VHH binders against Probable tetraacyldisaccharide 4'-kinase, mitochondrial (LPXK). Designs and how they scored, part 5

Target 1, 363 residues: Probable tetraacyldisaccharide 4'-kinase, mitochondrial (LPXK), of Arabidopsis thaliana (Mouse-ear cress) (q8lea0)
Amino acid sequence: IASSLYGVALQIRRSLYRYSLLQKHRLPVPVISVGNLSWGGNGKTPMVEYISQFLVDSGLTPLILTRGYAGGDEVKMLERHLRGGPVKIGVGANRAATAALFLDKYGCVDSSSLRSFFDLHERAQVWTISEKIGCIILDDGMQHWSLSRDLEIVMLNGLNPWGNGHLMPHGPLREPLLALERADVAVVHHVDLITKQSLRDIENMIQGFKKSIPIFYSKMVPKYLFDVKNARSHVALEALRCASVLCVSAIGSADAFVKSIEMTGAHYVDRLDFSDHHLFEAEDVETMSRRAKGLEHKSNCKPIIVVTEKDYDRDPEILKCLDSYTVLVLCSELQITPILETDVDSFNYTLMKALAAKFYVSS

## First folded at step 22 (VHH; from p01 with I58T)

Design r04
Fold by OpenDDE, fold request of step 24:
Formats: C-alpha cells, sequence, structure tokens
Structure r04 (fold): chain B 363 residues (1-363), chain A 124 residues (1-124)
C-alpha cells in the first residue's frame, strides 16, 4: 500500500510539474542531474564525484546539491574526496532555494563566459578556472522536479538493475522504469561484475524505454586506502599485496567489495558480511577480532582489516576499537569502462556537448 | 506554521549536566538540518552545535567539543542538546534553529527559523 501510494504521489507530482502547476526554476548555469532507478550501489555519488572532478579539470567550478537525508555516508565520502578543492557541496531541502543561495554567495559564471569556455574547450584550449560556480550537479536529481536540467544521467546497478520490481518502501526502486524516458544518458554501473548476457538484457531494457539513449558503462576501481586512525593518511594498494585481509562490510554490494580486495593481490582474503546499513556495535567488533585472529592462525600472518568508506562514515570511532589490528578503509573511484564504441572520452564529450547546448539552443 | 520550542533550560552548578530539547512542528522535520546556538549577555550569538537532517553529520563549536552532544529523533520531531560538564561560560540563552541551507565545508549555513530560546545558567 505504501509503495502504491509512493508511486501515485510521484505521478501526481510529475503531472503537476508537467502541467505547470508547479514552477520549474531555470538556473543561469548548466545543471546536471545524476540519479538512479534503485536504492544503493548504483554509483550515483561516485559519478557525481567523477563529473565534479572532470569539470574542475576542465576549468569549471561545480556546485553539488544534495538533500542530505538519504545519503549521509555518500556525502561524507564525497566531501572527503573533494576536500580542499574548489568544488562546493550544498545541502538543502529545497534544491532551487539552495542553488539560489549558493549562487548569490559565490557567484556564477556569466553566460558569455560559459559560451567562451565551451568554445575554447572544444578547441582544446586552456581555460582558467573561476571561483564562481560554473555548473550545478544534482545528486539524486531525478526526484527533484523543481529545477530544470540540462543533462539527466541515470545510473543503473548492473548487479541489480531493477531490484525486485517494486517501488519504495517495499522495493529498491526509487523511480519507475519509465523514468528512463527522462534520461539523456544511461550508465550501467559495475559492468565488470556482470555477465555479457545480463548486460545485454539491461541494454535492451533501457533501449525499450528510450531507443536512442546513449549507454555508457562504469565500474569502481580501488584507488587507495587510509587508516581509520588517520583519515588523512594515504596507504597505497600495494600494502595489501601478499597480505592477509579480512573484508568487513555492511553494504549491499559486499561481493563487489571483496572482489576489489582480491584484485589488489592479497594472498588470503576472508570476509565478514553484515546486513546492509548495519551499525557496528561492540559485539561486532569482537566478532571482527575473533575472525581476524582465526585468519591470523590460518595464514600465519597478522591480517589487515579492510572496511568500505560507507562503513567508516557511519561510525568512524567504533572501528578504532580494533586496536590489535590495522584497520584500513578502501577508497574507490568510478571509472568509465570502454565497451564497444564507448569510452571515457566519448562520455566526457557527451557531457560537454549537452552542457554546451544550453547556450546555443534557445529553448 | 513552522514552530520551534526549546525546553530543558535551568540553573545548574558547574560540572553538572542539562539536556535541552527542541520540539519542531509545521514542517517535515527529517528534511532539515538543525542547530543550536546561544547568546550570552553582552555577547554575540554563536553556533553551538549542528546536526544534519539524518543525524549523520554533526559539528560543534570548539568551546563545547567533548562536552556537548547534539542529537535528534526524527520520529519525535525533536532535537536534543546534551550538555555535560557545564561551565559558567556556558551561561546563555540557547536557541533552536532550522537550517535552510548548509555547506559541507562548514563555511556556510543559512537559518530560516528560530525558537524562543531557553535560559541556561551555570553558577556556583
Amino acid sequence: as target 1 above (363 residues)
Amino acid sequence: QVQLVESGGGVVQPGRSLRLSCAASGFTFSDYAMAWYRQAPGKQRELVAFISSGGDWTNYADSVKGRFTISRDNSKNTMYLQMNSLKPEDTAVYYCARVKVWETSGKYRVFDYWGQGTQVTVSS
């Protein structure tokens, strides 16, 4: 019943916006929306990070907007990853209002300058980054209809693209599949962890809703680790090479996490899986310790305990209670994976082209 | 109508504890970050503690770190401030505030609603 009501509410809201009963706000800078069809593990936040960094590297200062209630862990991760850089992360219930306030505070790149930027970018000429906001990225923007979007990216979890087929709260789907019709770009995440057949099925499904939609592919790649005792530390992945590792996680994609660890060259890999979003307790720490001790005996080497950033961000302090072991947090980044005629360059090109279109096509 | 109502203030001796509550109504409480601020006589209003909508993100003034804990129960539309090891310098009117917008860097916060305040007096 709740799921049905949620669906109805979404439809009503969409209808209200469609018939201009609710005003959509246009912003002076390009707006990218990154959304997902299902809850969790879809690579939304990593994609936001990727796009943000790409824009920065290109010479535009992005503003990330999030509501902050549904993705606390991801926001922390994002903030940590982007800390010290020019990227701004704004949180507010009203996206339009949030955007307006940030634009007022920090300023925005004017339309003429943005046009110049895109022209220069196309010619591979250097643009000096401005402190003013040049682009807005909506984290989980698909559910926020109050803002006009210039680019709508939909992330699909290749491991579970459709969930159980039900809308929240009874299912993982946050948006109906028909939401794909609103998407300009689809990205299949965790493409390295799915079969070719599964991938084809996903592609067919996507194309069934929108035949001409560009489909790209992504995966998570381990980048580095940090010690739970020092979140600013930087531990190379090579530290896990030939090591015994206990993978501890309370996430939906535990298999992907373990796979990532295996790929680092660890000799012994054990795992301790908790339920998704489980908050570690003292008893869990004991369990971790016991498991680690067992692994130590088996491998004749003191194991390293590795957790995910999500796990760390839920309760950093509890992990410090594992005093007898080195506890590291795996940091990963999203990578666009080349498949067929698609690659990172084509993805980036697609992004820039879409953003540039705002200034050349009078809507 | 948005309403924020503080309670739990009082007079206590140094070293004692108080727990403030802020009851929120008139809006979806779980959608908004909240904060406590205080104003002592003759001093400027200062932020004491901040908490995100889900409670996963907190921040404290340096002067209260380790002593104060901000929390929230979204099911009860209530925010709390546990104040331990109170000092005379903590004497102030404490206000509950709704955070309309905030930046994760901590450099920017916009408040749009405030409570009436509750007096906290720490004296021997």
Scores: ipSAE 0.787, ipTM 0.917, lowest interface PAE 0.4, mean pLDDT 89
Fold by OpenDDE, look of step 22:
Structure r04 (fold): chain B 363 residues (1-363), chain A 124 residues (1-124)
Amino acid sequence: as target 1 above (363 residues)
Amino acid sequence: QVQLVESGGGVVQPGRSLRLSCAASGFTFSDYAMAWYRQAPGKQRELVAFISSGGDWTNYADSVKGRFTISRDNSKNTMYLQMNSLKPEDTAVYYCARVKVWETSGKYRVFDYWGQGTQVTVSS
């Protein structure tokens, strides 16, 4: 019943916007929406990060807009990853209002300049980056209808793309599958963790709703570690080579995490799994210490404790209580994975083409 | 209508503790970051503590760091400020504020609603 009501509410809202009963705000810069159909590790935030970096590398300063609800950890990760760069991250329930304030504060690249940018980009010419905002990225924007979008990206968790087929609260779906019709691009995340058959099934499902939709693929790739005592540190993955490692996590996909650690060449890998989103307490630290000690005896070397970014961002201080051990945080990034005729270049091209379209239609 | 109602203030001796509460109504509490401000007599209003909508992001003024803890219960639409080791310098009217917009890098924050405040007096 609750799910039905939620669905009805979504439909009503959609209808209100569709029939122009509610006006969508148009922004002076291109707007990319990154959304998902379901709750969970769909890769939205990592995708936002990827797009942000791509834009920066291309010469545009992006503004990321996020609601900031229950996703504080993701925002922290994003901020940490983008720290020191030109990317702006605005948090607010009303994305339109947030955008307005940031555009006022930092300014925006004018339409003429943006046109020039896209023209130059097409010619592979260098563009000098401006402090002014050149593009807006909506994190978790699929459910936010108040802003007009130039590109709608839908992330799908390859491990559970459709959940149980029910909307919240009875299922993980935040949007009906029909919402795929609104997507300009679909990205299947965690493609490295699913079978070929599963992937084909997902593709077929997507194409059933929108036959011509471009489908891309992504995965998380470990990049580096940092010490919990110094979040700005960079420790190479090679530091785990020949090491004894205790993997500690409170995430939904602990297996993937452990596998990633194993792939670093660690000699001994042990694991301590907590419930998803578990907040570590003093007792947990003791448990970690005991487990680490046990591993030390087995491996005859002092183990390194490795946690995920999510775990770290929940409570950075509690992890520092493990003062007898080196505690590292594994940092990963989203990678567009080449599958079939798709790759990172084709994905990037698709992005740029979509952004450019905003300025050529008016000419 | 958006309402923020502070409670828990009072007169305490130095070294004692108080817990302030801010009851929120009229909006989806879980969608908004919140903050505590204080204003001492003759001084400007200053940020005491900030908390993100989910509670995962907190920030404190240097003067209260390690002594004060901001928290929230979204199921109760309530934000809290646990104040330990209170000092006379902590004497002020404490205000609850809703954060409309904030930037992750830096101190840029926009507030749109305030409570009426609760008096905290620390005196021997």
Scores: ipSAE 0.559, ipTM 0.817, lowest interface PAE 0.6, mean pLDDT 89
Fold by ESMFold2, fold request of step 24:
Structure r04 (fold): chain B 363 residues (1-363), chain A 124 residues (1-124)
Amino acid sequence: as target 1 above (363 residues)
Amino acid sequence: QVQLVESGGGVVQPGRSLRLSCAASGFTFSDYAMAWYRQAPGKQRELVAFISSGGDWTNYADSVKGRFTISRDNSKNTMYLQMNSLKPEDTAVYYCARVKVWETSGKYRVFDYWGQGTQVTVSS
């Protein structure tokens, strides 16, 4: 019932935008929007991180804007991963107001300097031009029609690209198709976990709606784990080799998580799936312990419990209550998966050309 | 017509506990992070505790960490500050504040509304 009301409110807001009833703000720096077609597993937040790191490596300081409601776990993950670098992460209900306040506080790179930067970067030269904000990234651009965007990226979950096909339990509206209409770039996430046939079906559907949209591909690459009792620990993925593992998650793409663990070479993998966004409670910890004990009996060795970063960040303290078992948090990053060697370069080039285009206007 | 009304202040002995409440009205409470500030005589106001809109991100001043707990009940549009093991140094006027924007690094926060404050005195 709540999703029905949300869907109607979103349609009203979108209709007002389409009929030019809402005034959009144009910012003095490029704006990239990363959106999704459905909840969970789309790679949206990992893509925001990827783009942020790419911009930093290219010499620009990004500002990431997020609403922060119900998404505090993803913001915690971004802060942990981007800590120590120049990236700013701003939280506020109104992204235009948040942008304005951060640009006032930290300054923004002036238009002339950005033009010079993009001219030099197009010649494959790297320049650092300021710690001032040079680009803004919207972590969920679908609801933020008050800002003009220079590049709109839409993430699709390759394992479930259309969700249930509705914003609400069921009904006539397909929000994903409206997002594709606005998109400049589509990215199919989890391509390593789907068949080539499934990928082509997804591509055909996207191109059937918007024939010339560029399509890129991404996957999550496990990098390391850390112990819930020491978030600064680094445990090599090899620790899961030949182990019995209990995967615990409350995310939208639990299948992707479990398959990632299976690919590490674990001896036996069991799973305990909770509903997306479930907050773990004391009874859940008892259930985890009971399941782990059952797995211990089956495998004749003490299992390792593995959770996602999102689940850890929702409540790091409750997972520390599992004193009898090792509890590790899987840390992964998004990578653009080349089908041809040049696909990664093409994606990054597309980003830079879109950013540069803001500064090349005719009279 | 945003209103923030603090309550629960008073005079207490050192080592005792007190619970402050901030009743919010005139806006969608669950959309905003909130904070408690205090101002002791002759000092600038200082952040005591911060809580995100969902309640999952909290920060505390070093001087109160482990003794004070911030919480919120979005269904009642109310924020709380549980203050345990009170010290004379905690004597101040306590204000609730609405956070307009905040930075995850903790280096930047903007507040747009404050309450009138409630006095907490720790003596005797």
Scores: ipSAE 0.632, ipTM 0.855, lowest interface PAE 1.0, mean pLDDT 81

Design r04
Fold by OpenDDE, fold request of step 24:
Structure r04 (fold): chain B 363 residues (1-363), chain A 124 residues (1-124)
Amino acid sequence: as target 1 above (363 residues)
Amino acid sequence: QVQLVESGGGVVQPGRSLRLSCAASGFTFSDYAMAWYRQAPGKQRELVAFISSGGDWTNYADSVKGRFTISRDNSKNTMYLQMNSLKPEDTAVYYCARVKVWETSGKYRVFDYWGQGTQVTVSS
């Protein structure tokens, strides 16, 4: 009943916007929405990061808009990853209002300049980046109809793309499958962790809703580590090579995390799994220490404790209580994975083409 | 209408503790970041502590770090400020504020509503 009501409410809201009964704000810069159909492990935030960095590298300063409630951990991760760069991250309940305030504060690139940018970009010519905002990225934007969007990207978790097929609270779906009709691009995440058959099934499902939608593929790749005692540190993955490692996590995808550590070349890998979203307590720290000590005896070397960014961001301080051990946080990034005729270049091209369309820039 | 009501202020001796509360009404409390400010006589209003909508992100003024703890209970529409090891310098009127918009980097915050304030006096 609750799921049904939620669905009805969504439909009503959408209808109100569709029929222009509610005001939809158009912004002076392109707006990209990154959303997901279901909760958990969809790669939404990593995609936002990827797009942000891509835009920066291309010469546009992006503004990320987020609600900052349900995805607090992800926001911290984004902030940490993008720290020191030109990317702005705005948090507010009203995305339109947030956008307006940030645009007033930092300014925006004018339409003429944006046209020039896209023209030069297409010709692979150099563009000087401006401090003014050139693009807005909505983190979890599918539910925010108050803003006009120029590109809507939907992330699908390859491991669980549809859940049980039910909307919250009875299922993991935040949007009905029909929401795919609104998507301009679909991205199947964790493609490296699923079978070819499963992937085909997902593709068929997507195409069943929207036949012409471009489908891309992504995965998470370990990039570097940092010490919990120094969040600004940068530790190469090679530091885990030939090391004993205790993987500690309170996430739903613990197996993937452990696998990633194994792939670094660690000699001994042990794991301590907690419930998803578990907040570590003092007792847990003791458990970690005991487990690490056990591993030390087995491997005859002092192990490194590795946690995920999500775990770190929940409570950075408690992890520092592991004074007897080196505690590192694994940082991963989203990578567009080449499959068939798709790759990172085609994805980037699709992105830029969609954004350029707003300004009627000739290809 | 949006309303913020502070409570828990009073007169305490140095080294003692005090817990402030801010009761919110008239809006979806869980959607908004909140903050505590204080203003001492003859001084400008200053940020004491900040907390995100979900409570997962907090920030403190250097002068209160390690002594004050900001928290919130969204089910009760209430924000708290636990003040330990109080000093005479902490004497001020404490205000709760609703944060309309904030930036993750820097100090950019936009506030749209304030409480009436509660007096905290630390004296021997």
Scores: ipSAE 0.771, ipTM 0.913, lowest interface PAE 0.4, mean pLDDT 89
Fold by OpenDDE, look of step 23:
Structure r04 (fold): chain B 363 residues (1-363), chain A 124 residues (1-124)
Amino acid sequence: as target 1 above (363 residues)
Amino acid sequence: QVQLVESGGGVVQPGRSLRLSCAASGFTFSDYAMAWYRQAPGKQRELVAFISSGGDWTNYADSVKGRFTISRDNSKNTMYLQMNSLKPEDTAVYYCARVKVWETSGKYRVFDYWGQGTQVTVSS
């Protein structure tokens, strides 16, 4: 009953915003929203990271806004990956207020300069990066209607594009699908893990709601490892070559993780899967150790234990209890996957074009 | 109405432990990061410990690192400060604060609500 009421309230609120009955805050810089249609594994945070880095490389300093609770582990990941760079990460329940404070603190790129930036970018000219905030990226922006958005990106999990449809009363998929109507870009994530038929079905569904929406594709790609004892370390993926590896994870896409490890050239890969979002306990550590020991006897070599960043960020300390083994964390990044006439360049172009167009209209 | 109520303060001898609690009401507790501040007589209010909304991110003042632990139970709308190995210099009024905004990579934090404070006295 409470969930139903919440859903109704949310729908009402959204409707009020949709019909401009509630005031939306307009910010002085472009706002990109990255949302998802379903919960978990949608690549939202990795996309936020990707866009942030892209903007930095293009010469704009981005501000990431996040609530921080539902994605605490994701925030840690972002902070770790973006540490030392110019990207700002603001955490607060009120995104508008958070944005305002950061803009006051760091300043913002003026409209004239932003126009110049877009003009130069279209001409493939280099822009000198400013310390001032040039763009805001909303993590999970689809749920926050209070801010005006210049670009809305919707992430779809290819493995579970429509979620479990928990939102009643008008059907489990109605609300998520309605979000597509507002989207400027759709991205199907984990495209490497789904069949061609499944992909076509997803595309058809997307186009059924919005025929003209650009659809892009993405996947996670392993980049490097770090030791749980030193989160600043960088271990090359080649370190797993010819090694025995025990994959330990508490994520929804464990198969993808294991596959990634197999692709490193590991000699033997074993796995220990826990429930999604499971918090490791002492008993689990014992289980890990036992499994690792078993693997050691079978392979006649000491195995490396590999976990995901999500697992690490939930409780870094518990993993250090595996002191008899090398425990590494697999770090992955989002990659835009070329499919048909789409690729990373076309994606970037589409983002910039859409952002520029809406920025000029709204200014 | 937003309310923060501290408890658990008192007088203790050096080396002893105290546990402070902050009961929150009037807002969605799990949506906000929280912090403990303290103010000693004649000194400025200083940050003691910070905890993110989910509890997975914590930070401490150098003076209390290794001795104090901040935690929270979102199901109870309560934040805690476990203070071990207390020293006379820890004597202060301890305040609970709601964090409106914080930056992950820096020290920038904005607070919008404070409790009334609880006195902690460490003396022989």
Scores: ipSAE 0.481, ipTM 0.775, lowest interface PAE 0.7, mean pLDDT 87
Fold by ESMFold2, fold request of step 24:
Structure r04 (fold): chain B 363 residues (1-363), chain A 124 residues (1-124)
Amino acid sequence: as target 1 above (363 residues)
Amino acid sequence: QVQLVESGGGVVQPGRSLRLSCAASGFTFSDYAMAWYRQAPGKQRELVAFISSGGDWTNYADSVKGRFTISRDNSKNTMYLQMNSLKPEDTAVYYCARVKVWETSGKYRVFDYWGQGTQVTVSS
């Protein structure tokens, strides 16, 4: 057959042509954008996971698109959580080109079938899972305007929604607050960690940019742990009850992490906090060992060391060097936190109605 | 425009080591995953190693696991392949490739640029 170099040249030309012609076009499947206004802890990646699992449970296979060059620990966590299921996670610098290539590779559910899916879902009828791509989720998609979006979700960190303490826009924001005018749904994350007055202030600011925007609320809920030496292990949270625990983290929300461990009913809880995003080194492992030995003497039992998923995913191998102690990774998931019991159903319904609108003629 | 230039190939004895380099230019190197392929005489090209744009995600062919190490230095726009414990079966032309898109499962990758290749010969 022909030279691989000639084939590569044709592929490049075809890709450039598609990029130029497909820019600012609608895709044949629904597109959900999940984005944020500031850096860090706003629940973006856990929300992408929540939506993808909800779609899978409903019988529709999502494709998640990410750039992947920053926040690689979050992409690793996402892949680990979704492994074994039908969700596809694509990485590429150009979201439109990545979408086109994946739709070509795996196929997409045709418009007639998608219309039928959304009609049957409204009637609460069972839908069979398709291996073809039925929906695209843009991770961090608020800044990528080349694709038409059917639903734009903005995540806000309830602890620091605007990046500069109080709710003023002159802080280090990824997207101007006027971009909220484009959002279809706002979600305030970490609502379990803020006061009702802080929540009201956030709501008022959001509604100042877009009156009547639906606002939902979320938190992270601990679910289980796994052993760093066996990522396939699953350890119930109850294993920490009456134990001595050393919490080790390099995250921006260390207090929330430690509080989660305290709520398990652990007998003694100590902590080692490193700077956010700190990459553990051999000296840090020695420090962990010394602190654990100190806790062992105080509690007269061998402590369990617990880390976050982010810390694990940054360097899974270095934590395995703690041979003398059990090291567990706390796994949490995003939960929609109701003000009323129906808020969870209302969020899922809002999501499905927005996607269905792509395929229906206005009455 | 985009250029990928391999270097470091040669003739070595079995059990020895060799380090290949791929110098990249004409694009933002840190935005792209990269890979090494090889083509032995009479065989089709096969993936040897893959590395994500940040360097934290790697994959290897079963035939080279534990012997070869892929790495990159984004400040030098260069990717490397450290080849240890070389065997006669490793004799091939080694190609540097840029990854346009990839799937985290490892089931799908699209390459858009290739180098000219560098010969590695492992002879007794």
Scores: ipSAE 0.661, ipTM 0.864, lowest interface PAE 0.8, mean pLDDT 81

Design r04
Fold by ESMFold2, fold request of step 24:
Structure r04 (fold): chain B 363 residues (1-363), chain A 124 residues (1-124)
Amino acid sequence: as target 1 above (363 residues)
Amino acid sequence: QVQLVESGGGVVQPGRSLRLSCAASGFTFSDYAMAWYRQAPGKQRELVAFISSGGDWTNYADSVKGRFTISRDNSKNTMYLQMNSLKPEDTAVYYCARVKVWETSGKYRVFDYWGQGTQVTVSS
């Protein structure tokens, strides 16, 4: 009943904006929304990071807006990955108020400078990074209708794109599938973990809702590890080659995590899976130690314990209690993949073209 | 209407402990980060401790690190400050504050509501 009421409420809210009964706030910089249809594993936060890095590399300083609740461990991951760079991550319950306060504090790039930026970027000419905010990224933006957005990106989990077909709380969907009609771009995540036929089925379904929508593809790529005792440490993936590894996770994609570790060339790989979002306790640490001792005896070498970034960010301190073992955190990043005639340059071009349109056609 | 009501203050001897509470109403408590501030006579308010809406981010003033612990119970709309090993310089009015926006880097915070405060006096 709550799911059906939520669906009706979403449809009414959308209709009110469509008929101009509710006013959307317009901001002086481009606004990108990154959203999803369902909770869990769809690549939303890694895509926010990808776009942020791309904008920084292109000469713009992004502001990411989040509420910081319901996904606090993912916000911690994002902050850790972007720390030391120019990206700002603002947290507040009211997205429009948060945007206004950050723009007041840090300044925003004026419209003439933004037009010059997009003109020079299209010509592949040099542009100097400004410390002023040049773009806003709405993390989880599909349910934040009060802000006007210039680009709507929808992430779909390739492993489970449709959930059970029901809205929260009865299923993982957050919006009706018809919400794809609002999307400017769709991205199918985890394409490396699904068959080509499954991918085609997903594409056909998406295009059934919006025929002309550009569809891009992404995957998570392991990059390095760090020691739980020193989050700034950097351990190459090659350190796991020929090692005995115990994979410990409390995530929805434990199989994908274990497969990533197996692909490093580890000699022995064991796993200890907890339910998604499980908070580790002292008893769990003892279970991890016991399992690691078992693997140590079977393999005749001391195993390395590997956890996910989400597990680390939920409680970094509890994992330090495994003092007798090396505990490493696997760090991955999102990559746009050319699996079915997709090109990284095409995604980046589509992104920049959509943002530039704010300043070319309206004037 | 937003209300923040502090309690738990009092007069204690140096080395003792107090636990302050901040009861919140008039807003969705779990959506907001919260903070404790204090103001000694003749001084400006200073930040004592900060806690994110989920409780997973905390910050403390250097003068209270290791002695004070901020926490929250979102089911009870209440924030707490456990103050151990109290010193005479901790004597102040302690205020509960709501954080309207904050930056994850820690470089920027905006507060929009304050309680009326509770007096803490540490004297020998």
Scores: ipSAE 0.655, ipTM 0.858, lowest interface PAE 0.7, mean pLDDT 82
Fold by ESMFold2, look of step 23:
Formats: structure tokens, sequence, C-alpha cells
Structure r04 (fold): chain B 363 residues (1-363), chain A 124 residues (1-124)
């Protein structure tokens, strides 16, 4: 009895060990995973961009790895935002193979230099080490990958943190919620758009899965606009003050977008919402024009049409057909929102400390 | 295993059109970017056109831009190359290729599987 149980236990242990090795590969550079629990609006892509820019400013060149199978709009937006800088964006179905090929192609920062980098940065010294790849960021990385991660960040949409909620905690939605057990950091996005009670409820749920998990907070901050006919143009947000604005979007968080425009001080704000991921057609452009004409009558001035970056990146050319109106794209960035003991400095410190720990394991 | 089968090649006169097809099997087609390569006699293989897994990201060689259109139908596991205004310089063996890894900048791509190729000849 006892001998057969011992033999089975050994086989299970060996299988788990081999399975762990096959699923987890160590890389010579730090690996950050940014994942989400629900569809859309959770700030994942803006967070990947934030972290990549922070690392570049700190002297470390990141490689962003993405699957590219669903949200091509997000990859296009990242490329447009990061173009001209040192960040590499790699796409491949096999993330371990993609990482290996990019590290071979571009080189990676050696471990001695990385140890020195993290030691110097911990002492608050500015240091530029190399154009070689020094860190990897896994975009939507909470999936089962064969790469070992040094930091797991989970993004939650403050407006809809648990999806539909109909079968909570049961059904398919429960599997994503269990991923919080593996998270090292949680970030609640859109905190400026929810009540304090809603935020407390979200915090309690997160801490129910991992009591001591650090929780940070983020929002989207409008920065500028550009004209669809000239993507290199730069229009200050002040152009919308006292203007008539028609907000057009086909995104999951249209209310957040419209609220951002209302906060610019526009005189009249109208909205034309399409379903998420809708591809604009000639009929839609005609509808936009008719709506704009109606607003022009009400305001006695020519309105400005404003769209989101995601809508622009889906089809940059279709919106140029609106010859009669100025069409601007609202460009926003993610910012860490100070709440209690948390702020941008504590978030950045948490990132650097977690990455540095890769090089201080003594065992 | 992975199979890529090209079709639609042939002999045509300058100025005419051809449509190449690449039927894919042995892998999840919708997970992979795809490309068309060509090799003329005595020359190195060159990229003609590239298409992302979702079809929304495309690139073309300068020599074919405006004349060739790459597309894909993920429901049929098939990639296409519409070749218009063909020139004698387009004469080559055209290969369907699967993209293992690509960089959004366009500076780096790795291909892991090719078809056997289909001959396209543009002559009078």
Amino acid sequence: as target 1 above (363 residues)
Amino acid sequence: QVQLVESGGGVVQPGRSLRLSCAASGFTFSDYAMAWYRQAPGKQRELVAFISSGGDWTNYADSVKGRFTISRDNSKNTMYLQMNSLKPEDTAVYYCARVKVWETSGKYRVFDYWGQGTQVTVSS
C-alpha cells in the first residue's frame, strides 16, 4: 500500500517539476507582466507605455512583447506613441521564442551591468547603460506563457472591475479573479470616475484574494490633440475651450471620453456613440457631418469633431473624408493618481525594487 | 505538420493581373502573420508583401507598392496576393511564408516555413 503510494507521489513530483521547467524559462533581463481581468478600459496598454517610457528615462531599453492576435489597434497606438525612441515592439505567437530571437538580434544588457544599474538607481543616481535590451514587458501577460516573470501587474477597470457580474464569483469570470493570487501589484484605473465607496469595495475584493497586495491608482489625462489630416500636428487642449464639440467614438468607455472633453471647458458638447470596435464607413461619416451641422445651428459656430486614438488607429484615412469640419484626435496618457500613501514615486520605486530583486537572490 | 500551398501562378503579358493564393494547414492560421516572398533567377529572395494575423497591418516592397495587394481570409485559412499592372521585372518564383516573429518598426522579421513556390512569368 505504502510503497505504491510513494511511487505515485514520486511520479507526480517529477511531472510537476518537468512541467514547471517547460512552462518557466528564466531570461537574463527583468520581465514585467501587465495583464487585465476584464475586456477594455482597464488601462493595460497605457500602463505598458508608461512603464516603457519610465524605463527609457531611467536608462534601460525595454522590449515589449505582444501577441498581436486581437487588438491590432493597441499595437498601432503603441508604435505611434513610441516611434523615434529606442523601445522595441515584438510580435509572435510563441513568447519565449520571440524573446530569445529579439535578445539575439539586438543584444541584452549583461547581468553585471544590470546589477550596477539597479544599485546606482536605488541610490537615486541617473545612469544610461546601453541601447541593448535591458527589460522585457509582456503586454497582456497573465496568460500561461513559458517565461518566468519578475513582476506581475494586474490592471482593473474602476468603472467595471469584474465584468458583467451576473455569475460572480462563478462561471468563466471566476478564473480571471483567481489570477489576483499571482499578482504582485494591482492598479485600479479610472479612479477619478468612481465614488469613494466603489473604490473601497474594489480594494476589499482585491485584498480578499491577496491581503497584502500593494494597490495603486491611475487615470487618463488628456494632453493634446492632432488633426486627422496631419498626424504630426499638435493642437493644445485650449482649442476646445468655449467651442462646440461633437464627440465620436466606437470604444467600450465612451462616457470617460466624453467626460474628458466636457472638462476642457467646451460650450456645447454632443456625442455620437458607436458600438465598441465599430469600423467607420462612409454612412457614418455622413452621419457625423449631419450631426455637426445640427450642432452648428445651435451654437452659431462651426463645431470641432473629436475622436479617440483607438478610433483613429483603426482606420486613419476614413475620417479625412470630413472636408467641411476640423477632426481632431484626443491624445491622453496614464498618470498614477496620488491616494493616501501611494503616488507616482512610490509606484516607480515599487517597480524598480521588484526588478532589482532579480539580481539580489542569494539562496 | 505545417503546409503552405501556393496556387494561381502562370504566364501573363505585361500590364495584366494575377491573383495568388496560399492555402495553409497544420497550424492555427489566425495566430500568425504571413508574407509573400519572390526569387528571380540569380537573385536573392526578397519580401514582396506582409500581413499581420488580423489583417490590419500590411507592408509592401517599394517595387510593388500601389500595384500589389495582400489579403487574408482567416475563415478559409488562405492568404492572397492580387498582382496588378504586372511588369517583366515581377517574373519570379513566389513563395508563401509564415512569420514566426516580427517587429512593428519593420526592421526585423523571422520566417520559419515556406511553400514550394509558384512561378509567375511576365513576358510578351
Scores: ipSAE 0.699, ipTM 0.876, lowest interface PAE 0.7, mean pLDDT 83

